# VHH binders against q9lnl0, part 5

Target 1, 290 residues: q9lnl0
Amino acid sequence: QLRHGFYEGTCPPAESIVGRVVFNHWDRNRTVTAALLRMQFHDCVVKGCDASLLIDPTTERPSEKSVGRNAGVRGFEIIDEAKKELELVCPKTVSCADIVTIATRDSIALAGGPKFKVRTGRRDGLRSNPSDVKLLGPTVSVATSIKAFKSIGFNVSTMVALIGGGHTVGVAHCSLFQDRIKDPKMDSKLRAKLKKSCRGPNDPSVFMDQNTPFRVDNEIYRQMIQQRAILRIDDNLIRDGSTRSIVSDFAYNNKLFKESFAEAMQKMGEIGVLTGDSGEIRTNCRAFNN
Short names: E, the ipSAE of ESMFold2; O, the ipSAE of OpenDDE; V2, 0.75 times the mean of E and O plus 0.25 times the DockQ between their complexes.

## First folded at step 1 (VHH)

Design p4 (framework vhh_podentamig1)
Fold by ESMFold2-Fast, scan of step 1:
Structure p4 (fold): chain B 290 residues (1-290), chain A 118 residues (1-118)
Amino acid sequence: as target 1 above (290 residues)
Amino acid sequence: EVQLVESGGGLVQPGRSLTLSCAASGFTFDSYAYGWYRQAPGKQRELVAAIDSGSTLYADSVKGRFTISRDNAKNSIYLQMNSLRPEDTALYYCAKDFYGYESLPEYWGQGTQVTVSS
């Protein structure tokens, strides 16, 4: 079972080592938080938080990394560095899945988001199959999002915290939001700006949070209220009756957003985890032990 | 073949200005985001300024003094540095994509040294 202080007896410096590695990367590159949020979400919603996403494909065996939706996932070298240090101090003890969870939590705090504790004791999965990758697209309806999040144990409020909170940092390529640029309901000045920025065939990118693109805060929800959400999936949250009031609550109460996001991130990190004798403790996060 | 080449660094006195340039070749320039990073002796490399097709970002330490811009027709990124301070002394790197980290990716430039002597 997952518990607070899982490594207190077996690897006491585990969380401090991960935190230091994450800080060093974040200190030189503020986009680390966006990268790790995407990594953890893409790992956890596909067969649980078992670090299956980290497995490199081989000549004969594709992995989850072979799927186009994962082509933009970054930060693997951060997990590798933490794992390398942990293997030196505590061989075969700290799972890659726990490193991902701890690293993401610490990166959120560094970006001005909530500080929270996580339970540990995850073990690493033994499979990484492209066919298992089922992720929501940038244009899905609220009804589709609710069904998807409910299937993994999340209520509507938690869903709004995760979708919006995950998009408060990071970028989106113009090809992902052409439907928004054509939407007359989008803020007219932003729509004109994006039409100009997205001219040409080379798929440029824009920040999803137009005002605080490197901070984990409630600004994305304020952008939604102003009809300034970049992605349709975010814009849908302010337009749908089942989510509109939650968006408003978060937009006007940053403390409430941060508390809700922390709880959502704790719950997300516990999806479908392997514990006890299930799975393995990988020596290399990018490859199965055998 | 991807290449980023920085230029414009040098030795300047505090309060002066420098413009750094980054020339890109070997790929489709317009489709990517770019950043300027710096590394002072004994410090980790840090993001100073970033630009995509729609927005710019600045580290708090340089906001109001530095301006990042891009010229898609010239495949170039610029960093205009005003009111330079001794603490701005560092090797400055141009990088393709905001998600680059500790490894030397194929898409980092070689860097250009900026020294602000008091």
Scores: ipSAE 0.006, ipTM 0.242, lowest interface PAE 11.9, mean pLDDT 85

Design p5 (framework vhh_podentamig1)
Fold by ESMFold2-Fast, scan of step 1:
Structure p5 (fold): chain B 290 residues (1-290), chain A 118 residues (1-118)
Amino acid sequence: as target 1 above (290 residues)
Amino acid sequence: EVQLVESGGGLVQPGRSLTLSCAASGFTFSSYPYGWYRQAPGKQRELVAAISGDSTLYADSVKGRFTISRDNAKNSIYLQMNSLRPEDTALYYCAAYEPDYWSGLDYWGQGTQVTVSS
């Protein structure tokens, strides 16, 4: 079962070790928060938070890493380093799935986002299948997003917190938002800037939050109000009657956004978790035991 | 159930043109972003052109020579390739995002070979 203090008796330094590893990587590279947010989201919405995303493909067996949408997921070495240290101190005790959740939580706090507690006790999954990977695209409608989030137990307010909150940091490749660049409703100065940035070869990327790209704060919602959202999925939130007031609430109240985002992240980290005797405790986060 | 089937490749001389087609089935075509990628022998796949709604993006190496288009009534994406060069020799792949639910860019066609040689 998931509980606060799950490792108090079995690996007391577990969260401190993860936090130190995450801080060391974040201190060197501020993009770590964006990387870990994407990692946890891509893991949790695909068959639950069971670290199935971490499994490396083999010649005979593809994994979730084999699909195009996961090609950009990064930060695996951070999870590996935490796991290596935890295995030295507390062999076969702390799951990779818990490490992902703790690491993401700590990276949010480092980036100026909310500080919150997470329950632990997750176990690692025994399967990683490319056909299980289904993720919302950058152009989906609000109705499609509401349906998708409802299917995993989330209400509209939590959806707005997760979609926007997840995009307060990180980048999007130009191929994902060409529809926005041609949209006359987009802020004209930003549109001109993006047309220039996207002229480069090899599908360049831009920050999704144009003002505070390394901070977990409500700026993305203020960007939405100013017609400056990079992705269509974000822009749709301010234009649709079912989400517009929530976007405005978050845009004008950072404290409310941070509280809502923390609650949303706690709930997301508990989707479809394996506990008890289900799954396993991997010794290597990139490979199944045995 | 979603399938992407490329066609139109072949052997052509430098300076000639080809039109590649990508026929899509198993989903609502018009709601979907699409891209053309290519992979030269021994190299990784690279984006050639992309289309989302009416917006298009081209790799610098093909801009002005290649044109991506869509025909929603025929559930097809096209890549018109003009002034072909030996450097354009590659397997060309059509790729698509799923249009609903939790969707991703994981649908790829089987590829169609384009060889530009004298």
Scores: ipSAE 0.000, ipTM 0.184, lowest interface PAE 13.4, mean pLDDT 86

Design p6 (framework vhh_podentamig1; at its last look DockQ between E and O 0.01; V2 from the best seeds 0.00; counts 0 for: pae E 16.4 > 2, unsure alone 63.6 < 65, placed apart)
Fold by ESMFold2-Fast, scan of step 1:
Structure p6 (fold): chain B 290 residues (1-290), chain A 118 residues (1-118)
Amino acid sequence: as target 1 above (290 residues)
Amino acid sequence: EVQLVESGGGLVQPGRSLTLSCAASGFTFSEYAYGWYRQAPGKQRELVAAIYGGSTLYADSVKGRFTISRDNAKNSIYLQMNSLRPEDTALYYCATDLSFYEDTYDYWGQGTQVTVSS
């Protein structure tokens, strides 16, 4: 079972070690928060938060990393470094799945987002299968998003907090928002700017939050209201009657957004977790135990 | 209907280069992840290279030798293969990843054979 202070008796410095490793990487590169948010979302919505995403493919067996949708997932070396230090201090004790959850939580706080506690006690999965990967795309309708999030236990308000909150930091490459560049309803000044930025041959990227690209705050919802959302999935939230009022609530109340996002991230980190004697404690986050 | 058509395979000598092309039709090209996979006789199909947005991913065995690229205007993806080795001999597949909530299957091309021998 998940609980607060799970490692108090078995590895007292567990969370402080993860936090220090995350801080050192974030201090060097502010994009770490975006990387870890994406990593946790992609792990948790696929067969639960069991670190199956971290498994490297082998010549004999593909993994979730073999799916094109995961080509942009990064930050694995941060998890590796935390695990290496934890194995020196507390051998075979702290799961990779817990490290991902703790690291993501700490990276959110570093980027000015909410500070919150997480329960721990996750164990690592024994499977990583490309066919299990089912993720929302950048152009899906609100109806599709509601159905997807409901299937994993999230209501509409939590969905808006997670979709928008996850896009408060990070970049989108031009190939993922060509439909927005062609949309006359997009803010005309931003649309012109994006047309110029996307002329390059190498699929350049732009910040999803045009004003505060390194801070986890409510600015993304203000951008939605101003017709400035980069991805269609975000723009759809302000255009649809079932989500419009929630976007407005978050846009005008950063405290409400932060509280909602913190609760949503806590719930996200607890999807389909393995506890007790299920799964394993990997010694290498990228490989199943021998 | 969604279709992916590969071309550019053939017989080449070790150390040479080959470019594979994949033409896509039947859907909005830019919204999807794309990849090149290969399957050698008696082995499982493995990812060679993938592209989603501006991010690329390569198998360790091909890093530094192969380059994946896309042309959204032409609805095509390419695999530039340099310094080819006998171990690269395989049937190469182009695939789009429809890992969206409403889809459970990838779309695959028919494959193109690459043989590296003297």
Scores: ipSAE 0.090, ipTM 0.535, lowest interface PAE 6.4, mean pLDDT 88
Fold by OpenDDE, look of step 2:
Structure p6 (fold): chain B 290 residues (1-290), chain A 118 residues (1-118)
Amino acid sequence: as target 1 above (290 residues)
Amino acid sequence: EVQLVESGGGLVQPGRSLTLSCAASGFTFSEYAYGWYRQAPGKQRELVAAIYGGSTLYADSVKGRFTISRDNAKNSIYLQMNSLRPEDTALYYCATDLSFYEDTYDYWGQGTQVTVSS
């Protein structure tokens, strides 16, 4: 089972190595936090945190990466680099699933988010199937979102923490929020700005958090209240009676948000994990051992 | 110049009600969020209530007793305080954030004293 300090006896430098790799990438590119958050989420909510998302598809065997919603996931090179270093020091010891978990945690902290511990001892999955991928779109209703999150054991508060926390960093392509640009309830200045930004070719991207896009903070919720949400789901969170108060709480209490987000991340990172003799320890995170 | 001026404080007995007012000037009132904070002697300043547009937030200690509201026509924020308790004794501040960064407020009034005592 999972425990704190899982690698103390087998690979003492495991977390330090991952942390160093993450820092080096983050220092050069602050979008790393958004990348790793998205990676972990897209991995964990699909049949558990088993690093199944990391498997490259082949012509003979499609993978979760083959699904459209996963096309924009980034950060694989970070995981690869960490894995490479770990394999040199501790061969076939640290799972890709744990690397993702540790890396994401560390990247959150670097971006000013909460610091939290994670239990380790995850093993890598033996399945990566596109048909397993059930991810919500950006225009989903709050009711639908709540139902989806409940199906994996998360309550409404945790949902709001994960959605907002994930969106307080990173970008959204213009194609994902055309309905918002047409919404007369959206802040008129922002709407105008977005229209200009989205005139560009190749489906431009904008920051979902317009003020602190590289910081893990509660700013996204403030923007929701201000009618400045980019994605429809974010706007729905402030409009829906079941989530409005939670959004308000987070918007006016960054400490509360950070605490809630830390808890949510810890919970998310433990969804459907494989331990003990289950799964495997991959030597290459992009491929099954055989 | 941005100004916030509180009023309405005073000495009251437990169980009584007070209404605090905050008059704002020097900026477009309707575009910003507002909050009431309070600070008791020897304690840290704490959030009591906040309002942005139609959304409101309350500290757990005042939920069901206090109501924050706004009047855009009067550029004013109000705090209706019912069922007052001795522990509500504090200097009450009106605040606004013009930057929209973080969860801090940029501007504060001078405060109005609320004392609840038998």
Scores: ipSAE 0.005, ipTM 0.259, lowest interface PAE 12.9, mean pLDDT 91
Fold by ESMFold2, look of step 2:
Structure p6 (fold): chain B 290 residues (1-290), chain A 118 residues (1-118)
Amino acid sequence: as target 1 above (290 residues)
Amino acid sequence: EVQLVESGGGLVQPGRSLTLSCAASGFTFSEYAYGWYRQAPGKQRELVAAIYGGSTLYADSVKGRFTISRDNAKNSIYLQMNSLRPEDTALYYCATDLSFYEDTYDYWGQGTQVTVSS
């Protein structure tokens, strides 16, 4: 079963080791938070938080990484480094799924987001199939998004916290928001800036949060209200009657957003987990045990 | 420079077949996922079929009638469309995914029109 402090008796330094590895990477590269948020979301919403995303494909067997929507997920080396150190101290004890959960929690706090506890005791999954990957694109309707989040146990408020919280850091490529550049309702100064930024070759990217791109805070919701959302799904959140008031509440109350985001992240980290005797404890996060 | 060019559209009678093709250039073809999407006037764009490696996916509305395939030597993706119906009338786009998590597909062709009418 999941509990706080699952490793206190079997690997007392587990959470501190993960935290130190994450801090060292984040100190060198502030984009670590965006990478780990995306990694955990992609792992958890596809058949649960079992680290199935981490499995490398082989020539004979594709994996979730074989799906193009996962090609941009990065930060696996951070998980590998933490796992390597943990295997030296506590062999075959700390799951890759728990490392991802702890690492993401710690990266959020480093970026100025909420500090929150997570329960641990996850075990690692035994399958990673491309056909299981069904992730929503940036142009889906709010209604479609609500149905998708409901199917994994999230209400509308939790969905808005996760979408905005996941987009308060990180980038989007220009090809993803051409419809926004053409939208006369978009803030005219930002639209002009984006047209210039997107002239470059090789599908340039921009920060989704134009004001505080390296901090986990409520600024993305203020950008939505000001017609400055980069992605269509984010703009839809302020336009749709079912989500508009939640966007407003977060935009005008950063503490409410941070508390809501912490709760949402805790819930997301517990989707479909394997515990007890289910699954395995991988020795290498990139491959199933033999 | 990334380029996707669709061809093979046209006017056909119900029950007939068409083959759409998509020629890709400007990137390493074999490493990416490819999809066919369609958009009827006034409707949202919808996925018709996708292929990545050896794995394929089809919309329920076209299962058993449409087949997606790829030819790595020609850097091309195909959609074989059998038993066409009036409701298959749409602009058909090919697309590929080069980038990030929130994307469905990053690069799109200009589309080829398929019209099914008697």
Scores: ipSAE 0.000, ipTM 0.116, lowest interface PAE 16.4, mean pLDDT 85
ESMFold2 (binder alone), look of step 2: mean pLDDT 80; pTM 0.806

Design p7 (framework vhh_podentamig1)
Fold by ESMFold2-Fast, scan of step 1:
Structure p7 (fold): chain B 290 residues (1-290), chain A 119 residues (1-119)
Amino acid sequence: as target 1 above (290 residues)
Amino acid sequence: EVQLVESGGGLVQPGRSLTLSCAASGRIFSSYAYGWYRQAPGKQRELVAAITGGSTLYADSVKGRFTISRDNAKNSIYLQMNSLRPEDTALYYCAAWDSEYLGPYEDYWGQGTQVTVSS
């Protein structure tokens, strides 16, 4: 199974190498944390954290990347760079799935979020099918979200930490929140600003956290309380009786949010993992070995 | 917290040997792992060799030619480099990290020592 220090005997610098690669990319582009959070989430909730998301489609074989909902996933070159360096010093040792998990954890810390340990020992999956991709949309109800997260073992508090925490950084395109712009309950000043921003062509994007768009902190929950949530799925969390108190708790206690988000990310990174002799250790994260 | 100081670099002819030393000071624990990295002009920093309490690791390009060792009593780490090639020319860095490493900026780095292999 997964354990802390899995690579200490086989590739002692594994986490340091991943961390350095992530830092170099983050230092040049602060949006790396948003990219890696989305990558980790989209990988883990679809058939487990097995790096199936990283597989490139071919003309004969589509992959999870072929699904429209994954069109915006980015940061694959960061994983490739870390894997290339790891293969030079530790051939066929560190899985792509572990690289994604370590990279995401390190990027959260760089963005001011919690620092935490992750267990490693994941192996890479042998399939990547478009039909396996089932993700929550930006307008789903709290009841739908609770059912979905419960189906993968998460309670309501963990769900609130993951949905909100994952939206503390990153952007949303205007097409995804037209219902919010039309909602009179949305903060009037923000609504006016978004109407202006979304007027033009090319489906512009806006930061999901209007105040601290590059920090993993509790500000997104404060935005929810102020009727400033960009996406309906986030706004629903403050309006629904089953989640409202949790949103409030996180909004008023950043330490509690960080602890809860760290635990949620640790648990998410362990969904449906392949260990032992299941799966493989890919040499190229974008392609199966055979 | 940990400070690392490299020494032993210099100009050396192909085929010769050179030993790099790294003196560690500050908070030093037996659980710390140490490594030698190098960075050639225009290239990213790459791991050359690493040592923990129970094991050593080498990059394929130096395996069989380089040997990493540690003297815990002296808080020193060494890199013995044999059969040097022009391709080994780089700035060599000593690095340390907790064996329970938690994040990228937890690594400690020395200032580097230049190794130039040419006639």
Scores: ipSAE 0.000, ipTM 0.157, lowest interface PAE 17.4, mean pLDDT 85

Design p8 (framework vhh_podentamig1)
Fold by ESMFold2-Fast, scan of step 1:
Parts: sequence; C-alpha cells; structure tokens
Structure p8 (fold): chain B 290 residues (1-290), chain A 119 residues (1-119)
Amino acid sequence: as target 1 above (290 residues)
Amino acid sequence: EVQLVESGGGLVQPGRSLTLSCAASGFTFSTYAYGWYRQAPGKQRELVAAISSGSTLYADSVKGRFTISRDNAKNSIYLQMNSLRPEDTALYYCARLEYDSGYFTEDYWGQGTQVTVSS
C-alpha cells in the first residue's frame, strides 16, 4: 500500500538523497525537469508506475526503450545515481519506481512549480515489453485526448493541467510545428522569430514556453491566449469549447494552476502501482534482479 | 485503418542507386510528418531521414547521398538513395511521426523492405 512516510523506518534519508541528486543535476542543467516529467508520464501510462521504462534492452529481449515513442526519454543516469547511493545506505529497500516519482516531484519544485507530498511504497515491475507501449502524443485532437484521459480516470481539467504543465518546460523540434509557422492565426512577431530560428538542416528545437522555458508556471496558458502556442494541440486547447474556460482560469490564476497540477501529478504517480509482495526491489534500475 | 506500405527494395551493387516508396492510406496524409528508418541484424532501428511540411532531417551517415521527399497528392513519401555502400544493407521502414513530450515518435510502421548492397 502506498503511504506518506513509507521509508521513515526502513530508509529515513531516502527522499533527501533523491532530492540532493536531482538538485545537483538540475543545477547543472535546467532541462532536467522536462526530462523527468516525460520519464514519469511515459512510465506511468504504460502498465502503471513500475519503472518498466528503465529496463535496458538486451540482444535476446527488447524493452520499452526499443520503441520509437521512447527514443526521446532521457535522465536515466539521474535515477541510476540516486539508486546507487540508496543501495549503499539502505540495501534492497527503495524501489526505482519510487525514485522516479520522488525525483520528478523535486524537479518540479526546483523549477518553481508546486511543492507537494507523494505517497511511496511502489515496487518495480518484472516486465518491459515493446507491445505494451501505448502513448498519447500532444498532436492528437482535443476530443481524442479527452476520451483517452477519461479512460485512465482523468477529467478535462486535470488533462489541461497535465498537458500545459508538461509543456511549460521543454522543447519542440521545428519539423513538428511547421503548420503553426504557416498559420496566420499565430502571433505574427513570434511566427517571424520561429521562421528565423528554424533555419538549418538539423531540425532545430525551440522552447515550448517562449517566456519562462525553465519554470513550471502558468505562463504557457497565457501564451495560448496570446496566440503564441508552439504546438497545434496547445493552440487547440484555447480554441476548443470544452477546454477554453479552463485555459483562461489557469492563465488568470497561477495558484489554481499549481494546485491542479500538483493534484494531477499525485494522481498520475499512483496509476497501476505494484505494492506489498508484487514485483521486486531492483538493485539496478536498468535490469531485473535475475 | 492506418496503413503504410513500402516498396522499391532489392539487391544492388555498391555505388548504384535505389528509390524506396511508401504509400499511406486510412488517414489525412498532409497533416503528418514521416520518417525512413533502417534496421541491420542485431541492431536497433535508427532514423535515416524525416520530412514534415516544411523541413527535412538526415542522419549524418547518409547526408548528401539520400534525399527524402513527399507527394501529398499521392499520399506517398520517397527515399532516393545514391552512392549506396555495403553498410547501407538493412530492412528499411517508413513511419508516421507524432510529437510526444518534446520529441518526435513513431505511431505507425510499415512492414519494411529489404535493401542489400553487395557485389
């Protein structure tokens, strides 16, 4: 069972060790928050938050990392460093799945997002299979996204908080928003800037939040209102009748956004978790114990 | 239903050229980006080239030799492969690309077409 303070008797420094490792990486590279948000989402929506995403493929066995949808996931070395230190202090005690959840939470706070508690007690999965990977992309229609999020227990407001909260940090490659650059509804000054930034043969990237690209705040929703959304799905959130008022609420009220995002992240981190005697406690997050 | 069907593979001698085609059906072709990937035995699939509505991307190993193109009227993408080398031998796949969390990802794959470069 998940609970607050799960490790208070078995590994009292668990969360502080993870937090220090995350801070050291984030202090050197502000994109760590975007990386860990993506890692947790990709792990949790595929057979639950069981760290199945972390398993390396072998010659005989592909893993979730073998799927193109996971080609962009990064930050595995951060999880490895936290696990290595935790194994020295508290052998075979703290799951990789809990490390991912704690690390993501702490990275959000470092980036100016909400501070919140998470429950722990997750155990690591015994399966990592490419065929299990079913992920929603940010390019899907609003209607499709609403149906998909509803199927995993999230309402429309939670969906808007997760999509915007995930896009308030991170980058998009120019090849995937050329339709926006050609769209006369896009802010003309930003459109001209993006045309210049997207010059070159190596598919350059741009920040999804043009004003506060390293901060978890409500600025992405303000950008949506100003016709400055980089991605089509983000632009569609302000144009679609089912989401427009929620975008406006978040754009107006940063406290409401942060509260909603924290609740959404807590709920996401508890999808399909293994507890008790299920799964295992890996000693290496990239490999099963056997 | 979404379908991607590759054609144009075969056996060629080093230095020669091949053109691969990928025919798409079951969705609105013009709104997506597409990629050509290849997989040699014992290796992971790697991106060779990608194309959106306004730009192209190439792996360093094929820059200047391969050209990706699209024809929205025919719902097709193409890979023109010039100056072929034995190390280009692989199964070649086309894929429909979707943006996910700051990176492009593949949501549908073709069956693949074999390209063998040997004398």
Scores: ipSAE 0.000, ipTM 0.133, lowest interface PAE 16.3, mean pLDDT 85

Design p9 (framework vhh_podentamig1)
Fold by ESMFold2-Fast, scan of step 1:
Structure p9 (fold): chain B 290 residues (1-290), chain A 117 residues (1-117)
Amino acid sequence: as target 1 above (290 residues)
Amino acid sequence: EVQLVESGGGLVQPGRSLTLSCAASGFTFSSYAYGWYRQAPGKQRELVAAIYSGSTLYADSVKGRFTISRDNAKNSIYLQMNSLRPEDTALYYCAARGYLPSYTDYWGQGTQVTVSS
């Protein structure tokens, strides 16, 4: 079972070590929070939060990293550094799955988001199979998104907190929002700026939150209300009757947003976890102990 | 299972035309943005053209020569390449772009285009 303070007796400095490593990376690069949020979501919705996403492919053995859907996941070196230090202090004790969860939580707090506790005691998975990667489509109707999130245990309010919260930091590639640039209902000054930004090669990216791109706060919901949402799915949240009032509540109450986002992230980190005698404690997060 | 499969590559002479096709399966085709990317040996992968919700984006180097299109009924993306130049020689990839609830990016294996005499 997962519990608070799981490592108090076995590795007392576990969370402080992870937090320091995350801070050092975040201090050099504010995009670390966006990277770790994506990493945790992609790990947790595929066979649970078991760190199977971290396994490197080999010529003979593909992994979840081999799937094109995971090509953009980054930040593995942060997990590696935390694991290396933890193995020196507390050999074979702290799972890679717990490191991902703790690192993501700490990166949210560093970015001004909610501070919250997570339960630990996860064990690492024994498989990383490309065919297990069943990620849901991103550009779906609100109704389809509600159904998808409900299937993994999230209610509508938690879904709005997670989608918006995840978009308070990070970038979107220009190819994903050409429909918004063409939309006359989009803020005209922002639309002009995006048209200019999207002229470059390599499918340029823009910050999803144009005002506070490195802070986990409710600004993205204020932008939705102001017709400044970069992505259609974010814009749809303010237009759809089932989500509009929740967007407004978050836009006018940062404390409510932070509480809801913290709850969503706690729940996300507990999807399908391995505990007790299941799985293993990897010594290298990128390889099975075999 | 999501799959993007490119076809239509080959060896062509400068000034000729070539059409690349990308067949997509395993997901809701109409919900995704699509792009054509290319990578020449020793160079970074670069965007050639992208299409989403009826809007298109082109790299300056191909604007006016290349046209991206999609056929939702056939789950296919196309790149019509006119007035080909030796500089267009590269491995061409199609990609589907996504975001949360799952920020998903799908890539094809690529198809080789060689422009030489």
Scores: ipSAE 0.000, ipTM 0.243, lowest interface PAE 14.8, mean pLDDT 85

Design q1 (framework vhh_7aqx_2)
Fold by ESMFold2-Fast, scan of step 1:
Structure q1 (fold): chain B 290 residues (1-290), chain A 124 residues (1-124)
Amino acid sequence: as target 1 above (290 residues)
Amino acid sequence: QVQLQESGGGLVQAGGSLRLSCTTSGRTFSSYAFSWFRQAPGEEREFVGAISWSGGSTDYADSVKGRFTISRDNAKNTFYLQMNSLKTEDTAVYYCAADLEYYDSWLPSEYDYWGQGTQVTVSS
């Protein structure tokens, strides 16, 4: 079972080591928070938070990394560095799945988001199959999102906190929001700028939060209200009657957003976890034990 | 595509100020964010500060917070780093970068466009 302080007796410095590694990377590059948020979400919604996403493909067998949706996941070296340090002081003790959860939590706090505690005791999965990867796209309707999130235990308010909160940092490539550029309901000055930015080669990217792109705060919800959401999935939240009031509440109450986002992140980190004797404690986060 | 060129570097006494400029030329994408990095001899490039495409958000490395200010002037296709209360530890080559920020790249070496660098030397 997951519990607070799981490593207090077996590896007392576990969380401080992860936090230091994450801080060192984040201090050099503020986009680390966006990277780790995406990593944890893509791991947790595919067969649970079991670090299956971290497994490298082999010449004989693909892994979840082989799927196009995961081609943009990054930050694996951060997890590797934390694991290497942890193996030196506490061999075969701290799971890769727990490292991902702790690292993501700490990166949120560094970016000005909520500080919160997580339960630990996850074990690493023994499977990583491309066929298991099913993720929501950037253009899905609110009804589709509600159904999908409900199937994994999230209510509507928690879903709005997670979708918007996850987009408070990070970028989107132009190919993902062509439908928004064509939408006359988008803020006209922003639409004009995006049309110019997205003209030309190499599929450029733009910040999803145009005002505070490196901070986990409620600004993304204010952008939704101002018709400035980059992705359709975010824009849909302010336009749909089932989510509109929640977007407004978060836009004007940063404390409420932070509390709701912390709860969403805690709940996400506990999806389908392996505990006790299930799974393993990998020595290398990118490979199953021999 | 954009090309970036730094200017404003040089020698300055500790406690002094310098203003670095980064001018963009060629095809400019005004929705892009811009960043400053620095590199001391024998070290990898380190983040200094960033400004969002809207100019409404800035972020700084803890070592320069309160001393450095990043700003942009879209009419001049230029962004700036105002450096105050300079310390000898600030001595480095300063690079400007256009952050196209491919979602799958977060390392300094993965930025789409970089300037050539400008030397800042802070003497005691």
Scores: ipSAE 0.000, ipTM 0.124, lowest interface PAE 17.4, mean pLDDT 85

